VHH binders against q08ba6. Designs and how they scored, part 9

Target 1, 224 residues: q08ba6
Amino acid sequence: ESEYEERRDAEARRVKSGIKQASIFTLEECARIEAKIDEVVAKADKGLYREHTVDRAPLRNKYFFGEGYTYGAQLEKRGPGQERLYSKGEVDDIPDWVHELVIDRLVTHGVIPEGFVNSAVINDYQPGGCIVSHVDPIHIFERPIVSVSFFSDSALCFGCKFLFKPIRVSEPVLHLPVRRGSVTVLSGYAADDITHCIRPQDIKERRAVIILRKTRADAPRLDS
Short names: E, the ipSAE of ESMFold2; O, the ipSAE of OpenDDE; V2, 0.75 times the mean of E and O plus 0.25 times the DockQ between their complexes.

## First folded at step 3 (VHH)

Design x1 (framework vhh_6qgx_2; at its last look DockQ between E and O 0.01; V2 from the best seeds 0.00; counts 0 for: pae E 16.4 > 2, placed apart)
Fold by OpenDDE, look of step 3:
Structure x1 (fold): chain B 224 residues (1-224), chain A 123 residues (1-123)
Amino acid sequence: as target 1 above (224 residues)
Amino acid sequence: QVQLVESGGGLVQAGGSLRLSCAASGFTFSSYAMAWFRRAPGKEREFVAAISWSGGSTFYTDSVKGRFTISRDHAKNTVSLQMNSLRPEDTAVYYCAADYLPYSSEWTLYDYWGQGTRVTVSA
């Protein structure tokens, strides 16, 4: 085995040490939550959300609730480290059903403490959709990063690069299966010291994820 | 506008020590993993060490483990390589590199490179 492979394996172990997964939600519960996600989509399509609540892209839509953030669309400088929270009130509040059906379950199961979540993002992917390699902005969000996956099974990849035109993804350090209804908790190395992504080939059918996070008290905001 | 500027290279006797430094500018330093590579005469560029965004993780090629230490200073936007117990086979041009991946032995994957600093270890 090559030295490179050994390093990769070692890093994979480090990544795994920062990952917790749990199957908390039953199929019935998933179906219920998925129906609520569909309602969010429908509401968005009707233009009933605030402007910055909805972010549309090819094969992926994002819905920001509670605290939303930008990669600097309104800033001169873009890219990693430039993320800012929107001013308060710029995105819609976290829906009640998210609290009742998702957050409360996580609290009950000891995944997160009460009152932890103040930001909920729904990422809705179509087949072939993706999210490029990134680290959840450390200057914006506390750890852990919690996500719950819905509609279909997929995978979260760690430590790969994206190339475009056409989209190509390098070999990941870790390929983590993410099942429908599963909770993924990222902390430590997995959250802070390696990038994660969703590859296009890992979304073969519709998939949605609810990302639940806590913003830092000192997180920078866009100027109002 | 992105720049990586290495310094600290020179001539040293076997068993000696050097400290290389790389000053980074033109990008968000804290969002990038940093690495050192080296190219010996007649050889390909090879991975030496890497450090993650936060500095919480470090990686080394086997031949330098226990002798080299990579570190970074976010306040100064610098990455350093402390090289102890140097050997003639450590002779090379050392390059600083930046990337989103916390490790890679494939130098072609790194986004940014310095011009290098020469390290010569005499027997």
Scores: ipSAE 0.007, ipTM 0.299, lowest interface PAE 9.1, mean pLDDT 89
Fold by ESMFold2, look of step 3:
Structure x1 (fold): chain B 224 residues (1-224), chain A 123 residues (1-123)
Amino acid sequence: as target 1 above (224 residues)
Amino acid sequence: QVQLVESGGGLVQAGGSLRLSCAASGFTFSSYAMAWFRRAPGKEREFVAAISWSGGSTFYTDSVKGRFTISRDHAKNTVSLQMNSLRPEDTAVYYCAADYLPYSSEWTLYDYWGQGTRVTVSA
């Protein structure tokens, strides 16, 4: 038991070495951004976005801006490294408010350099929603991976396994709080060498996250 | 073993300046946000200033804005607080703190603390 605890703690510290967090956004700034997220949802419900901007799933919708990529059921081939960027123009551009209210704030606070971000994704979870264990595709995205949490507090879990029928999640190596208005930056071990997920039990109220990334210059793209 | 050691405190006349320093060891300094808190006699700890792990973001309580400057030196594993235009109300024990969050005004979120350095500002 002591040996197990030591190994678990060592793994958790390795994960933490690749994680940085900030409480950058005030409650008022969060409320403004959350209203804009609601506008995105409403626009999507009216069918006003390009085909690959909106991806709907039970209890979780995704809104891709700037760049989008194939994953899950969208993959032509199964296996590692099969994700591909959609052709340019297949997703809507990053909205001006994302630049003004989110990206520019991160640049001002030294989280990312000017001009780094070319991909923004909004994940909008209903209570009990989840995202399975994954690594953001290394062949598509540079590091760091930056995210900002909205609406409610939740947790980002590392090193656990999703099981299905019914959905079950093993004990994570690290249970990282992701509070409303907080910024989470993944790099190194946390981004590349361990999976992360959002467990259904950690989404008790509506939650959204804005994920900000840069695609690699050599990222593979679908040939239209 | 994690250690945070403050220095640079002392007695100073109102309107004067002091520079506090905090030497950090026993953890990966570049992975942590650093902050200064203070505690005056009979009061709770209050937030003074914080700096992100990169040094690119700083945050100050309103009463010290324009007078205090937080900075960090990754080569020396130190964080500093330059305190200018000191007032008697700045009299307190000043504490250095570290946390893996880039910064926060909530003292309960900080994992590591120094023992403090005393600053006394006389009229």
Scores: ipSAE 0.000, ipTM 0.136, lowest interface PAE 16.4, mean pLDDT 85
ESMFold2 (binder alone), look of step 3: mean pLDDT 84; pTM 0.859

Design x2 (framework vhh_6qgx_2; at its last look DockQ between E and O 0.02; V2 from the best seeds 0.00; counts 0 for: pae E 12.6 > 2, placed apart)
Fold by OpenDDE, look of step 3:
Structure x2 (fold): chain B 224 residues (1-224), chain A 123 residues (1-123)
Amino acid sequence: as target 1 above (224 residues)
Amino acid sequence: QVQLVESGGGLVQAGGSLRLSCAASGFTFSSYAMAWFRRAPGKEREFVAAIRWSGGSTFYTDSVKGRFTISRDHAKNTVSLQMNSLRPEDTAVYYCAADYLPYSSEWTLYDYWGQGTRVTVSA
């Protein structure tokens, strides 16, 4: 037991070394961005986006902008490394407000370089929603992985396993609080060497995240 | 927003005891670690002890093992450091620290700090 805890702690420190968090958005700014997210949701509900821009699941919707990619049930072949970018034009462009209200702020604060982001994904979770343990596809996205959280406080868990029927999650190596308006930057061990997830119990209220990434130049792409 | 306030410091004779307390407020996260650090005159800040808030696991620097005990009170949201068998070399300003990540002996990894409480152990 003690040895296990020590190992966990050691690994947790490794994970932490690859995590940066910042609070660069005011509550007012958060509210403004959240309103924009609501607009995205509304537009999606009206069918105003391209087919692959919107991915719906119970208690979770995803909106892909700029560069989208296939995952999960969308894959013809399952397994690691099977994710592919959609053909160009299959998802909507990154909205101007994302650039103006989010990306530019990140750049100004030195979180990411200018011109880095070409993929923006909005994950919108309802209470009890989750995302299973995964590593952001390393063959698709460069590092770091940047995300900004909105609407409510939640947590990002590292190194836990999802069990199903019913959904339950093992004890994580690291439980990372993610506050509303907070920026999380994953690199190194945190991005590449351990899985991360959002547990159902960590979404008590609506929560959305904007994930900002750069696709690799050599990222595989689906045929049109 | 997050605030840590230490108390309990003072002057004691060698072999004596002190109990430090740190009151934490403003946390919005469910899991964090609390730690005590100390800075002796002319020395760098050094790790003393830490406790995981949720599980209660503790970690100590070698020089204080068996003498110091770190504990937590969930109801009061406080962390305490019981210091027994104090030595002159324990003289320092003791700082309470908090982090929403698991505890570490590296002070640079802690995000929140108290103002410190002075402990002086006379020979």
Scores: ipSAE 0.007, ipTM 0.250, lowest interface PAE 9.6, mean pLDDT 89
Fold by ESMFold2, look of step 3:
Structure x2 (fold): chain B 224 residues (1-224), chain A 123 residues (1-123)
Amino acid sequence: as target 1 above (224 residues)
Amino acid sequence: QVQLVESGGGLVQAGGSLRLSCAASGFTFSSYAMAWFRRAPGKEREFVAAIRWSGGSTFYTDSVKGRFTISRDHAKNTVSLQMNSLRPEDTAVYYCAADYLPYSSEWTLYDYWGQGTRVTVSA
């Protein structure tokens, strides 16, 4: 085996070591949660959330609950390490249904301890939507990073690079299927030492994900 | 405009040390992995060392492990290569490069390159 292929295999093994997946939601539970996600979308469309709760982008809307953070154009410096939490009260609290239908189920299954989650984000993708390569901000969030997928199946790609003009995505080190109702837990190397993305070709139908995290005690916050 | 500017090259006797520095501007330094490559006279460019954007993981080609150390300074937007126990085979032009992907065994794309700094190691 060539040194090139050996390094590729070693990288994939390191990524896999930081990934756990589980199926804990029934089809009925998924359908109920998906209906609640639709209620969030409708409420946001009516302008009924706080300013920083809703972040709109082409083919992907993001809904921050509990805690939210700045990224990209909101900062003079951009990129890893520059993200800051919004001041308390600038995003809406985590809805009761997220606690009751999602977080409590994850606690019961032993995925996270009771009281761990203080940030819940819903990413809602239209067909062909994507998210560029990133690492969930290490200076903001503790590990693990927990997500639950809804509506349709997709894939989480590790170690890929987005190229633009036109949009292209490099061959990933690992192409991780994320099925409707699946729980994905990122820690270690998978959370900290390699980027991940969702490619446009992996969003064939409407897809949503609920991401559950805990902010670090020393996470930097915007002034106020 | 993006620039990577190497410095610290020169002539040194075998067994000696040099420290190369690369000053970065025109892009968000903290978002990019940084690497050093080198090209010896009459040879093709080869990988030397890389450091992830976070500074947490470093990678080296086998021939320099234990002798070279890569580091980065986010406050100064610089990456450095400390080269100890230099050998005549280390003679090359050394290039700084930047890429936002972490080091990968399958595909590494480096977006930006410096002009290079010459290192000559005499017997």
Scores: ipSAE 0.000, ipTM 0.177, lowest interface PAE 12.6, mean pLDDT 85
ESMFold2 (binder alone), look of step 3: mean pLDDT 81; pTM 0.828

Design x3 (framework vhh_6qgx_2; at its last look DockQ between E and O 0.01; V2 from the best seeds 0.00; counts 0 for: pae E 13.6 > 2, placed apart)
Fold by ESMFold2, look of step 3:
Structure x3 (fold): chain B 224 residues (1-224), chain A 123 residues (1-123)
Amino acid sequence: as target 1 above (224 residues)
Amino acid sequence: QVQLVESGGGLVQAGGSLRLSCAASGFTFSSYAMAWFRRAPGKEREFVAAISWRGGSTFYTDSVKGRFTISRDHAKNTVSLQMNSLRPEDTAVYYCAADYLPWSSEWTLYDYWGQGTRVTVSA
């Protein structure tokens, strides 16, 4: 099957062409950011955020700041392309510490331009948590997609298909390590032309990620 | 209700050309990779060509490289296969397929399928 292997290797190289990684955050900076993430979790547990800031699921909670989106459950159609931004003011603003400890640091290191970010999401995973294969919605977000990993090491897998009953995941085209404190930047093929996921086996202990994005001016929004 | 409907098949002499078209409905076309597969009599489905959901990348099995061209039109929700320099070995039923995951040569990984259009290439 060497023809099959050659095609998969070529696609992996295409994916890698759209990935940049950098080690910017020191252990001390990670620890400080991680303490702030714990403060977000505690505040959410007390019910102190706006309605659509917190999205809870088994083994994974999401915290939307600045902008948030949901699937278009109001439409009969399901699947990609149905995502809509919440109305202005339905998610909390990006916390000052995210600007000071994360965004500004990325700007000063040349990862993103000043003023780029208007959306920050924290995903907080417990052991065995996952996120199914997806593309960050092209109709909602500009590129690049920037993420910073915290608490534990994991992997971002590209090109997997999740199957259910029982849950199983196809072999990835690329298994990309994402280490604590590392910055991962997705653009091109990696952001637009292939899905990515976090597999349950790649979350061995608590992990969090801060995802930093810019919404498109013409991104669709829920009415009212 | 998802539908993929192929058209453009028929009988053609070796060396000739055909253009296949696949009309898609019932899903967000621009978010799916599209592919063509074929099945010759007595054989399993085999991969022919694929195109990424934004149209930026195309892929072909070796036996059709340089002869076949896959393209997509997001305004019309169609994917097409231009087949030039046809050979008797290209005789098959051609199927249009769609998948949210990246393209694959493995037919079992595709979510949606058309019913096929027959192509016969006479010597």
Scores: ipSAE 0.000, ipTM 0.233, lowest interface PAE 13.6, mean pLDDT 86
Fold by OpenDDE, look of step 3:
Structure x3 (fold): chain B 224 residues (1-224), chain A 123 residues (1-123)
Amino acid sequence: as target 1 above (224 residues)
Amino acid sequence: QVQLVESGGGLVQAGGSLRLSCAASGFTFSSYAMAWFRRAPGKEREFVAAISWRGGSTFYTDSVKGRFTISRDHAKNTVSLQMNSLRPEDTAVYYCAADYLPWSSEWTLYDYWGQGTRVTVSA
C-alpha cells in the first residue's frame, strides 16, 4: 500500500511537470469571449455551419474550426491511432474573433508562437457533462495542447477510468483545478503518457473550453 | 544531453554594462521560451527576464526594466541578456533557463538550467 501510494505520488509529479497554467484573461475579457461562444452556439442552432463543424451529444456540444478530425463513434475502426483529419474544407474556418480575442492574446503572452494554431475546438458542457479519458491524438496534433476555459470553474483529471451505465469515474492520479479565464498547457507526460478527462461531478454549471492546437504536417486525412 | 552554457559574467563598476550569453544544445531551441534568472548571496533564485518562442514577446522583472534587454538568436541557438546601468544589487549568479511558457516567475517550473555565470557590480 505504501509502495502504491509512492508510485501514485511519483506519477502525479510527472503529470504536473507537463502542465503549465496561467490566468491570462480578465473577467471582462472572459465575458466578451463567452458572448462570442454564445453566438457560435446560436449560429449552429440555425444550421449555418458545415456538417462536420458541429458535433452534438447529451450535455456536450463540440464545434470544430480550421482542422477537424474524427473520433469515437465516428470511426469505423476504433482504437489508438485511428483518428483522421477531415479533408480540408469539411469544417468551418477559425472565426476571426478566436484569432483576435484568444490566439493573439496567447501569442502576446508567449504561450504559443505566431501561426501555431490551425485547429480550434470549442467544447460546450452543460452541468453533468463530461469528456471521457483520452490522449489527444499524437499522430494528429503537435504539442503542446493549449486550452482556455470559460463560463465557470472546473477541473481536469488525469489517469481516470470511465465506467458507463451509469457514468462513473475512478479516482484520478491528479485533479487539476481549471478556473474561468485560465490557460492550460499540456506537454510531455501530461500530454502523451497519461489520459485526461472531465468528470461529470466537476461540471456543476455551464462550462466551455477552447482547445487550440497545431496539426502535424504528416497527419493522416480521410479520403475525400 | 540538454546543455545551457552561460558566459559573459565578470566584475563591473556601478553604472557599467555587461552582456551575458547562453548557448543551448540538446533540444529544439525554437520550441522553447528562454529566460534569465539570478541568485544573490543568501537569497532565492529570482526571475529576471524571458523571451518567447520566436522572440516576439519579452518579459522583465520590475527592477531591471529599462536597463536589461533579452534577445535570442535562432541561427546560433543562443539567448543574450544585455545589462546596462548596472547596480550593486544586480550582483548575483545569473542562470539561463528554458521552458514552454515565459510568464512563469517560478524557477522550479522551468525544464532546463545552465550552471550560471557570476556578475559582480562594485559600488
Scores: ipSAE 0.020, ipTM 0.374, lowest interface PAE 5.4, mean pLDDT 90
ESMFold2 (binder alone), look of step 3: mean pLDDT 85; pTM 0.863

Design x4 (framework vhh_6qgx_2; at its last look DockQ between E and O 0.22; V2 from the best seeds 0.00; counts 0 for: pae E 14.2 > 2, placed apart)
Fold by OpenDDE, look of step 3:
Structure x4 (fold): chain B 224 residues (1-224), chain A 125 residues (1-125)
Amino acid sequence: as target 1 above (224 residues)
Amino acid sequence: QVQLVESGGGLVQAGGSLRLSCAASGFTFSSYAMAWFRRAPGKEREFVAAISWSGGSTFYTDSVKGRFTISRDHAKNTVSLQMNSLRPEDTAVYYCAADLGLYYSWSSEAEYDYWGQGTRVTVSA
């Protein structure tokens, strides 16, 4: 038991070594961006986006911009490693406000280089919403994985297992607080060697995240 | 195992220049923002300059703006501070610091995880 704890602690340290966080957005800036997110939601509700731009699930909606990818229903083979980019044009372009209000700020702060981001995903969670343990597809996205959180404070968990009926999550290797307006950058072990998730209990109020990534040049695409 | 080793300090006349270097080891250098702090005699340690993870952004305390330049070399795991137009008030022990990035302020000493032992800079009038 003690050995287990030691191993867990060691792993937690490894995870932490691959995590960077910064609070670079003011409350005012957050409010502005959050308003834009609301506009995205409203636009989606009106059916104004392309079909694959919007992915709806209970307590969680996803909006794909720039480069979108499929992870399940449309694939002949499902599971890790089977993710494919949609054909170009299947999802909407990254909104200008994402560039202006979010990406440019990240570049200015030296989080990512200019021109890095070609995929932006907005995950919008309602209370009790979650995202199951996963690794961002290595064959699709370059590292680092960058995300900015909005509306409320939450947490990102590493090394959890999800059980269903009802949804429950095992004890994480690392519980990482994610504050409103904070940037989280995942690389190395944190991005590649351990899964991460959002537990239902960590979403107590509405929370949204903008995930900014770069697709690999050799990322596989679905056939048109 | 984590080490930050400063070098380049010394005695210089006012108006002169020095280049400080900090060699980092024992941690993933590219995952950390790097900074320079300094402690003058009889004063508390103060922020001097910081450079972001990628090196794309730099920050300076007002008193050194236009005179000091912070840079980093990812291949060598080093951070440098070019100090030009040195003044007697720049006399201090200069410390290299590393921040994993869990910060709210670049200038906050508490945000930095690792520290070097410092290198002394003396600027004579």
Scores: ipSAE 0.016, ipTM 0.351, lowest interface PAE 6.3, mean pLDDT 90
Fold by ESMFold2, look of step 3:
Structure x4 (fold): chain B 224 residues (1-224), chain A 125 residues (1-125)
Amino acid sequence: as target 1 above (224 residues)
Amino acid sequence: QVQLVESGGGLVQAGGSLRLSCAASGFTFSSYAMAWFRRAPGKEREFVAAISWSGGSTFYTDSVKGRFTISRDHAKNTVSLQMNSLRPEDTAVYYCAADLGLYYSWSSEAEYDYWGQGTRVTVSA
């Protein structure tokens, strides 16, 4: 119709070309994994994880396993592209249950090759939680980026931006449903060439996601 | 260029069986979710069945559940619909459809990018 609508539709198609989704996990498997996520949360609340495993924010906590990253000691160069992996041993290993219940299932279903994953992150959202528009750091992680959703349904939004004071989120180019037990695989344009976020209005109930990635061999790391 | 070509339609008596096949070309078949839709004369197209890109998940509309089975063959780049215990109300043109991703809307025809020309199935009483 309009030039804007045509450009928006073309952008949505480019994003879709880099997205695959599948419903792999049964309700029983979801419930088992969700119980394990609750165990992670409880263990973190007791202070039983290594220093950089737990990253707390309002209405969203992150739990890094295998590898984690931050801007670290490079305070003068904050911003995109400045992310660095934590030193080896500063993040707890990927729990055995993540391998058994999640990673192995993905390998069996042909989503990822055996041995691909060395980083697992659990994001745990309370109602109204969000994650601002970003690109998973290209200099840290290989593609694809694989995620599995738990507890409740939500949406992953592409091509929107967060504004603050007051908090506002622009209309996304693509509103991608991410349902409980579903797998989302990002590559190509969707992973590298457009930002994604989760809007506060799309987290109506507690939600968690397990994000499975492989770090690049040449990814920069904080000094020991 | 992407092509989806259905085959296997025809005339069958109620209670009989028929197997539809859809040959896919012009894209990486294993990257696409596949579905079957059908349209009876004078009606809107309706969802019949879908299968995930890996083949690990299948979905069916209620009226065909237990009677129809969707499957895919990666080596032949085909998706099939085995239709058993056919009823006159199954009479329709059956369409194969493909979608690069799954947007949690298996039953919405608007979500599918590619469509075949259809194959006619007639079930006589």
Scores: ipSAE 0.000, ipTM 0.193, lowest interface PAE 14.2, mean pLDDT 85
ESMFold2 (binder alone), look of step 3: mean pLDDT 84; pTM 0.866

## First folded at step 5 (VHH)

Design a1 (framework vhh_6qgx_2)
Fold by ESMFold2-Fast, scan of step 5:
Structure a1 (fold): chain B 224 residues (1-224), chain A 125 residues (1-125)
Amino acid sequence: as target 1 above (224 residues)
Amino acid sequence: QVQLVESGGGLVQAGGSLRLSCAASGFTFSDYAMAWFRRAPGKEREFVAAISWSGGSTFYTDSVKGRFTISRDHAKNTVSLQMNSLRPEDTAVYYCAADLSVYYSWSSEAEYDYWGQGTRVTVSA
């Protein structure tokens, strides 16, 4: 094998070493959780959540529970390390159904320890929705990063550059299928040292993901 | 303007050590992956070592693994290559390279947008 292919294969193995996937949720459980996601959407559309709980963008709505984050207004730069948690109480609490139907199931199956999760984010994508290449902020969140996919199958790409201005897309180091109901756990190299993205072509139908994380005790916050 | 300036090259006997340094300016150092490449006389440029933007992951070509150590100092905007147990086949011009986009794959030479001028290392028998 060529040295270039050997290096790409070595990196792909490092990425894979930081990824665990499991199928824990039955089709019936997926349907129940999806109905609860629809209730979140309906409540948000009625304006019943706190301002910072709901973040709307074309083809993607994001719902922050427990903890939310953004860039600090006083910071000169935006980029890695510049994210700040909102002040306590600025986002709605994690719904009881998330604990009962999702978090408790993950704890029972040994994916995360009891009491680990204090941040839950629901990303709800319309067809063609996407998210640019990024790393979940290391200075905000402990590892692992846990996500559970709903509504439809998609894929997560690692090690590709996906940006909008100007548009740039490179070939991924790893293309990872994420199926409806699958649990994906990111740690090590996959969480910290390579970007991941969701490409528009990988959201062919509505997709939602529930991302479950623990904030670091020393994570920076906006003062008020 | 983005600039990478290498230093620390020179002449050394086989079995000796050298520390190469690369001073980075014109960009946010902590946002970029950094690498060392080398070009031996009459050879193509080859990968030597890389360090992720966080410093948490390092990569080495097999021929230098265990002998060379790449590190970065975010406070000083430097990346270093500590070269121990040097061999005549390590003789080359060593280049520092930066990937302009944080978190890119270390495995592609084409992803490194900025390169230094190089520093010469000569290892005698």
Scores: ipSAE 0.012, ipTM 0.362, lowest interface PAE 8.8, mean pLDDT 83

Design a10 (framework vhh_6qgx_2)
Fold by ESMFold2-Fast, scan of step 5:
Structure a10 (fold): chain B 224 residues (1-224), chain A 123 residues (1-123)
Amino acid sequence: as target 1 above (224 residues)
Amino acid sequence: QVQLVESGGGLVQAGGSLRLSCAASGFTFSDYAMAWFRRAPGKEREFVAAISWSGGRTFYTDSVKGRFTISRDHAKNTVSLQMNSLRPEDTAVYYCAADLGVYYSEWTLYDYWGQGTRVTVSA
């Protein structure tokens, strides 16, 4: 291998040191959870959720439960590090089924401790959907960041650069397959020191992910 | 020189128990997550169990939950798999693997692999 490939492998191993994956959910459990995600979509389409629970974007809908945050759009300052939680009660509570079918299973398998999760986000992607390179806000969320994939297999990429018009994504430092039903846990370097993204070419079929996190006790809010 | 050496395999009757051990050398054992995988003849390799580098988290494939227990011993640089209530379907070659941070099935890269130890469960 070249020196370039050796350096790339070394960086990939650094990223991997902050990633854990587990295959916890059976095919039957995935189907049950997926049916519940469809119920969330149906309820949102009927306008039955609070305003800040539902965020719609091209080929991706996002559903915030427990806690929601803004990317500084409602603040005088905008950009990374300026994210603020919405005031308490501005998003819908985490559904009971998320606790029973998802969170409790992760606790039983030692992925997270009891009482860890107070924020759940469902991202529902249509084919070709994506999320640009980002870091989950360190000043808002404790580590680890936990996600569970549903409907179809995809991949999570680390260290990519997004270019627009048209959308083009550079070769990742690490291309991490994420199977239907797989749990991915991010901490350390993988969570804090490198961006991650979902590339359009990695959403070949409908895919959803449930992202489970704990907000920091000192996380800034838009409390007025 | 990195080496993972499995032991403890053999022939056992259904309902019996075996304890597999993996001795690690040539790397900083405490920095690595450890996992057990298995492969039945003519089948793909599958994940069985994993333990984090700290020992604080363990993960199991659904078919072995409640029957198998993974543990590690930093003083001896070993990882063990206690296999109880063995079934004919558990017949496979079992592989020890070490990974700097990722412990999941065939979709991930594992840094080091042992040569495997054969487990045969008779009916």
Scores: ipSAE 0.000, ipTM 0.153, lowest interface PAE 14.9, mean pLDDT 84

